Miniprotein binders against Pyridoxal reductase, chloroplastic (PLR1). Designs and how they scored, part 5

Target 1, 350 residues: Pyridoxal reductase, chloroplastic (PLR1), of Arabidopsis thaliana (Mouse-ear cress) (q56y42)
Amino acid sequence: CSNNTSNITTFKPLKLPLFWPWQKVKMGPLSVSPMGFGTWAWGNQLLWGYQTSMDDQLQQAFELALENGINLFDTADSYGTGRLNGQSERLLGKFIKESQGLKGKQNEVVVATKFAAYPWRLTSGQFVNACRASLDRLQIDQLGIGQLHWSTASYAPLQELVLWDGLVQMYEKGLVRAVGVSNYGPQQLVKIHDYLKTRGVPLCSAQVQFSLLSMGKEQLEIKSICDELGIRLISYSPLGLGMLTGKYSSSKLPTGPRSLLFRQILPGLEPLLLALSEIAKKRGKTMPQVAINWCICKGTVPIPGIKSVRHVEDNLGALGWKLTNDEQLQLEYAAKESPKSMIQNIFQTR

## First folded at step 21 (miniprotein)

Design w5 (from v6 with V28L S32A)
Fold by OpenDDE base, look of step 23:
Structure w5 (fold): chain B 350 residues (1-350), chain A 93 residues (1-93)
Amino acid sequence: as target 1 above (350 residues)
Amino acid sequence: SKIRVEIRVESDDPRLLRFIAMLIKRMLEEIAKKYGVKVEVEIEERDGELRIRVEIEGDNPEALEKALEMLLFRILYMAIELGADVEIRIERE
């Protein structure tokens, strides 16, 4: 009796992709997922209570994102508190290297880092050296996107030109595939675009605070300029530091410095939180998924922060569907009725 | 009505502490102009620590609360973007 052990090839059900290849977003020479992930919480002890014991959970979260076709990861050389300075880039580099089961997808990872405009970075050469130090922490030869983290125009205009020349040199040396900026207002965005264009360097991305809490006249103007100039807008804080998640209320505040801010702002967000909750319930989605999907519908690439597998799973549920125009208008109306709009970042220029 | 805000920043880099002090001072000047509030600031730097005491004064309670919201929001984003450890205390009079 020949026991033909039929190799039941367990057909792992083909997990349908959360988005199709034609839904990838062009960002200069790069093709990125409709959503990225931000890593600013990695190494942040104060605001997030980061501990090195969380690294395995962060790795699992990264791998799950990569498995689901997310290929844009945003970081900065300034991320990580105190002795953990640069920890976000170190962890991202470690996770990319160790994701050996995903070898085919590793080559598709677009690392977008931001170089701080520190006052002591006085030469273009020092700014190029900041790029090299990021490459060393990331353990990669070339960045996807090298970003200027903020403009110095308002307090050190002579330094800003040196930093722009540093971006040109990073691109010319092949240290970065593309160049981007963060926290640029409409006027400075045009100036840097023109400066880079005359030097044959394409500006591929502008990263700004853009959400249902940050959709004012200035954000709409930046979006219009980006669309005209072929710049991709990246929306950071799509969840407003967690205010749009529905997890917090006046009776249930976050711990640490965010508690003070949330106590002030949450009472004035009731119309917006109600509209998010109603649409989320109608769609069978979470409030975070609706808020992230709104950013995608507005033609931006949101970069929500990740801390766990559960956060990745929740954020991935923002893909594969769209809010209707009426649902977008309902959210935008409720956001305007909310008397407390989010304040611009201190580094946001005019 | 007065709001007192105490900000404590720790860093081993005195250059970063001086930069944060400059940013907070500029932020407070913008807040004062935007909301029509009086702002007084005391800054103390000691070995690895920056202490900033802020008094916000005004006759309109709504303007004071908006000024405080702007301050808190900007400090939190500054702390994120610079990777700084920041403690904040608030007292109301």
Scores: ipSAE 0.826, ipTM 0.929, lowest interface PAE 0.6, mean pLDDT 92
Fold by ESMFold2, look of step 23:
Structure w5 (fold): chain B 350 residues (1-350), chain A 93 residues (1-93)
Amino acid sequence: as target 1 above (350 residues)
Amino acid sequence: SKIRVEIRVESDDPRLLRFIAMLIKRMLEEIAKKYGVKVEVEIEERDGELRIRVEIEGDNPEALEKALEMLLFRILYMAIELGADVEIRIERE
């Protein structure tokens, strides 16, 4: 060989990781996009202003997400208020069925739903039937992930073991490809992991409030446990219910119950919001894109909500780039120096 | 100092209303203990409506505002998780 240097000189290096949608991440036996979408607004009348006249735009937003490589969609059997109970699942199922891009390939979409731990769900058979009802609303034969929506340990500890057995039965009956939990704190997460491990059921995910506004000691402990046990953390409320968007201030509040909370919290977020704004400007990004990218940098899969095509277009801009370590530390320091943060969900256990 | 909060929830399922009432009672007990505030609650259920009137009282204004913040966060997430339409009104004395 007279010239082996020219081979090395002409090759371009590969830039990785950049969180492109085709760079899927492991979630138990599943491979998912590094960001998913949540659908809790689909059917939520008062908090989000849902009306059925929005369904065509929601369908377009869903298709845009698919076309850009998103394959994880999170819903729940409780989503939809009043007469619209279950509407989120019905819409997701409709959009999957009507999608021409998914014709014959519906299994490429990972549907994650959650089963409410209502105190009247007292047997594992009732919990399995809740899963069957979700499959019926979705019009699919199998879920990607069946999730217990919250632990009953704080008010009905004996019920919880029954619901865990229900998850086992869902898996054994082929109704779900994997199981997950939502709102589980560190102690309960270890307990259910051990329970499912001895029964050969893949616990693929733990879904909790995780964001620049919700990264305290307990949330970091949950993340550490997930990393150690091979569980993927799914970040819900990655934008702090909208507080991290830069869209609101004391003189420009959202409608509905969020306005009460925003009035209390937003004034105490100034260091964090300034850091988000600074990095967003530097990177040519939006504040939501920076906040979501941070969640991905922490090794979580965030699930921002879908309300419109414009919303999905903006959130997709969180992909394809990565905050530097210095930028991540700047955001985390600013969050720690902010006198306000999110308080955990009433359902999150220890 | 006193803060008064009224919470209203509607549902055709009385089991959901009773569950919500239980959750609110438990969160108020935790709030009272955590912030050292006095909490009085009246709960009325009638014709598919749950009305909850809360009075939070204490000598420390900062503790009262922190108690209100925790209550608001927990009601909001409860409403999201249960798929419930919730109305909240606040009156400060």
Scores: ipSAE 0.840, ipTM 0.928, lowest interface PAE 0.7, mean pLDDT 90

## First folded at step 22 (miniprotein)

Design x1 (from w1 with V28L S32A)
Fold by OpenDDE base, look of step 22:
Structure x1 (fold): chain B 350 residues (1-350), chain A 93 residues (1-93)
Amino acid sequence: as target 1 above (350 residues)
Amino acid sequence: SKIRVEIVVESDDPRLLRFIAMLIKRMLEEIAKKYGVKVEVEIEEKDGKLRIRVEIEGDNPEALEKALEMLLFRILYMAIELGADVEIRIERE
């Protein structure tokens, strides 16, 4: 009697993410988590005091995000200060490669990088070469989303057409699965969409500053255009560089250049910070979680910055629930009563 | 009333420094027009450092503060987006 011990492959139950339930969001041909993570702090010495000794902590933060079903990571070729230029992409590429959670599945990560519209990128070929250089730093064969980091329309309109053709060539060469833009205003967003559409290239994403600090007429118009055109809006700075965290006050300012800005803006944010605190307390959530959840409720994909495991845990707590319409309106009212709105990025077009 | 702003940018790429100088100049022109403030600018580039001295002058204190806020915000985001090392100092008269 040969005892055929049937190896019952114990299906390890799919560990549901800590902050379930949530649904993946369409972004052109891609399916992404309802929140991504921004990596602009990786290699940023000035604003974040980046040191290479932090790389292990950043890796742990990345792995925790993956384990919780986050698959969208935003970076740029310009991220990293001074000699650390491109460090964000290098670190992200290293972490994707070394992640045990991704064994044989590295392609499940949607890398969304942004190519700087530097004045010396004068040809479509040079812009395609910037994409190749990003792929090399990331140690991957194909990007999820190749993004134009800003429009040159306001100062170099002839260069912009060359950069748009560069995006087309990146897509046609299979270097990117999809194309996106950042810092495009309503009018320029329509123009690039139409340009790409005529060439069979779908514009999948528009990345703009969108938060309770940045929800003015222009942001609402961009959101409306994105909804009409089937473009996914990516919300950068959902926490307003940390202003919406409740960590800072007039008596407790951040270090470095942000201290000057926060001294100016924080006194005018009291109504908004109060409303965030009240809703956070009522929901048993943090102020950052409420502020990020608002961005999701508005139909955007927020990309808060990550620097530690704690920041990942805090941000993940924005998932698995929704603000009510009344809570959203309360926050929006309080934001309108705040006399100081966040200013548009220097690169934001009309 | 006057607000003086000193901006120091460090980079090993002189092309980036020239680009930042152009962006700041354009930003200051927009600020001057938007808030009705007088803006004077001195720019010095030496040894991988770009030093920009800005004087903002106006009769309306609220316009001056809004001008300063816009300047600071735009410089910070420029520094983030370009990966630039930027120091900012402010003096008030």
Scores: ipSAE 0.831, ipTM 0.931, lowest interface PAE 0.6, mean pLDDT 91
Fold by OpenDDE base, last read:
Structure x1 (fold): chain B 350 residues (1-350), chain A 93 residues (1-93)
Amino acid sequence: as target 1 above (350 residues)
Amino acid sequence: SKIRVEIVVESDDPRLLRFIAMLIKRMLEEIAKKYGVKVEVEIEEKDGKLRIRVEIEGDNPEALEKALEMLLFRILYMAIELGADVEIRIERE
């Protein structure tokens, strides 16, 4: 009696791509997914309670993002608290190297790191050395996008020119495929664009706080300038540190220092949270998915934080559909009727 | 009406603590000007800890709450962007 064990080849259901190749976003020479992931929580003890025991969970979340065609990962050399400084880049480098999903295509991952404008980075050479230190932590020879993390124009204008020359030198040395900035206002964005252009360095991206909580006149002006100059706008905090998730209320606050902020802001967000909830229910989506999809509809590349497989799955559900113009206007109206709005980052320039 | 805010930052890099102290001082100057509130600041740096005590005073309760909101928001993003551990305590009088 020959037991023919029929190998039931379990057909993994062909997971349809969440977006088509023509929906990829151009950032200078790079082609990126219409959404990226931010890694600011990696090594952050204060706001997330990071522990090294979470690294396997983060790796699984990273792999799931790759499997769904996400190739943009935002980090910074300053991410990771205290002794965990640079932990975000170290983890990202480890995960890229160990990824089975990449199958030797590690270069398809666009790493967008940000170099802190620390007061002790006084020379262009020191800023280039910061780029090299990021490459070492990431275990890669070239960055996708090297970003200036913030402008020093408001407190150290002479340092800013040195940092801009540092970006030029990073590009000329081939340490980065493209250059970008974060926390630049409209006036300062034009200045750095012109400075880089005269040196043959294209500014490929501008990263700003952009969400339904942060969509004021300044954000619209930055977007208009980016569209005119061929700069891709990256939207950080698309969920407003979690305020737009519907997880929190006046009766259900987050732990830690966010509790104080959320207690102040959440009561004034009721119109916006209601509109998000109604549209989410109508679309069979979550409130985070609607809030992220809005950022995409506005022509930005959102970079929500990656913390777990569940958060990746929820954020990925923002892809493969689009809010109607009427749904976008309803959300924007509800956001304007909300008397509380997110304040700009301390580093955001005019 | 008075709001007291205590901010504690821990770092092994004294350069970072000095930079954070400068940033918070600038934030408070902007807040005072923007909302028409009085701001008093005490700064102490000792043993890898920066302690900042802030007193925000004003006659308009709404201006005080907006000032506090701006301060909290800016500190949280500063802490994220700089990878700093920050504790914040608030007392109201």
Scores: ipSAE 0.823, ipTM 0.928, lowest interface PAE 0.6, mean pLDDT 92
Fold by OpenDDE base, fold request of step 24:
Structure x1 (fold): chain B 350 residues (1-350), chain A 93 residues (1-93)
Amino acid sequence: as target 1 above (350 residues)
Amino acid sequence: SKIRVEIVVESDDPRLLRFIAMLIKRMLEEIAKKYGVKVEVEIEEKDGKLRIRVEIEGDNPEALEKALEMLLFRILYMAIELGADVEIRIERE
């Protein structure tokens, strides 16, 4: 009696796509998912408690994002604390290379890295070398988006022009498919756009703090300028470091330095957290999903952090639906009633 | 009313420590102007540690708390964006 072990090909149920191909966002020459993921936590010991023992879990979380059609991953050359400097790019490069899901389509992944405007990057050539060092850590020949991480205009205006010329040279050398900026305010955003345009380099993206906690006059002005100039706004911290998750309260603070900030801010966020909770309950969604979906509804590409498979699953649930205009207005009203709005990043220019 | 803030940053790159010190000093100057608070700062760099002691003083308690919130927020994002390990302690008088 030959036991024919029938290979039951377990038909993995065809996971319906979380978004349709026409819902992809154009970002210069690139086509990206309506949401990306940020990797700032990768290698961050202080704020996240990163350990190398987490790398397998991060890889699984990355693979889950890819399996669900996410192709935008944000990183920076400065991410990773102390001896783990550049760890975020190293991990992202490793995961892209080892991904079985990509099946030779590694070039469909849009890596958006940010080059720190360190005071010792004094020449355009040194800034181009920072791009090459990122490519080496990422183990790729070309970046999707090379981003200037912040403007030096407020403290080193002569350096800023050198860094802008560095972006031009990165593009001209084919090291990046597109150029972007981070932490640019309205005035500096126009200036760099005009500088790059005159040199035949399209500015494709502006990354700013944009969330229900960060929707002030400045964010709205940046969004308006981005829409006028054909720049795609990337929203970092869409969850406000976790404040918009509903996981924390005055009685249940996060660990580490965030506890101090959350103790100060959370009491003033009650109207916003209530509105998020009510809408989340009504929609059968989580508060993070609602907060991320709001960023998408506002015409931005949010980049929530990858921390675990569970966080990726939760964040992916922000896709495939939309908040109504009334739900958006309810959230925006509750956000305005919350007196403790998030303060701008130090690097955010005027 | 006074708020004392101690900020400790560790890095093997003294250039990064000097840059962080400059950034924090600029933050504090902006905070002082924005909220009308007096800010005193002591900065010490030794053995790969940057220690910054800040005293924030003012007659308006709400302005002091807003100043502190701005400082904490800016330090946390600076630490994220620069990949720096930052310890923060707060005392109130």
Scores: ipSAE 0.820, ipTM 0.926, lowest interface PAE 0.7, mean pLDDT 92
Fold by OpenDDE base, last read:
Structure x1 (fold): chain B 350 residues (1-350), chain A 93 residues (1-93)
Amino acid sequence: as target 1 above (350 residues)
Amino acid sequence: SKIRVEIVVESDDPRLLRFIAMLIKRMLEEIAKKYGVKVEVEIEEKDGKLRIRVEIEGDNPEALEKALEMLLFRILYMAIELGADVEIRIERE
């Protein structure tokens, strides 16, 4: 009696995506998910307490994002604290390489990295070398988007032109599919757009602090210019470092340096936090999901930070639905009534 | 009314420390102008440690608190964007 052990091929059930993203949006030549993920926490010891033992949970978070149709990942060459400099890019490169879902499709991931405008990057060639170093850490041949991390116009205007030429050279060499900027104000954004356009280089993205905490006149002007010029606005800090999450209060502050900031700002955010909570409850959503969805409704691509599977799941819940115009206006009104608006990043130009 | 802020930055790269010192000095100049507060700054760099002592003075308590908020916010984002280790201490008089 030959016992034919039938190899029960356990069909792993096709894990249907938990969340369905909206249709991809254009960002110059690229097609990206309506939300991306920021990786600034990857290697950040100061604000997150990063440890290498967390790499497995970050990998799981990355895989879950991919499984749910997220293809935009934002990083920077400066991310990672002290000796962990470049750790965010190293981890992202590792995860792209090891991803089972990406086998043969690694090029579907749009990596958007930012090159720091360090004072010692004095030549366009040095800035191109920064791009090559990012490609090496990411273990890829071409970036999706090479971004200038900030403008030097206010303190080193001659350096800024060199860095702009560096972006041109990155594009011409095929090291990047597109170029972008971060922390550009309205006037500098127009200048770099025109500089790049005359050289046949499309400016595809502008990354700015844009949220219910950061929706001032300058942000609205940047948004208007982006819409006119065909530039996609990327919204960083859509949750205001966690202020818009509802997890923190005057009685429940975050640990570390954020505690000081949150102690000062949170009391002035009560109208906004209430409106977020009410709309979240009415929609059966979380406050973070509402705050991220608002950024999408405003025509931006938000890049919330991810640190775990739970953060990915919560952020993915911002997709597949939209706030009504009335709900958007209610949030915007409550944000205006909140006397403590978020201050512009130091690197944000006029 | 007076607010004292001590900012400590640690880095093995003295170029980064000098850059951060320049950025913080510039922040403080903008804060002073924006809120009409007096700002005094002492900067010490030694052994891979940048220590910045800031004194913010003014007759309007609301302006002082807004100045402090702006400083704290800008330092935190600077620390994120540069991957810098930053400690901040605040004293009020």
Scores: ipSAE 0.807, ipTM 0.922, lowest interface PAE 0.7, mean pLDDT 91

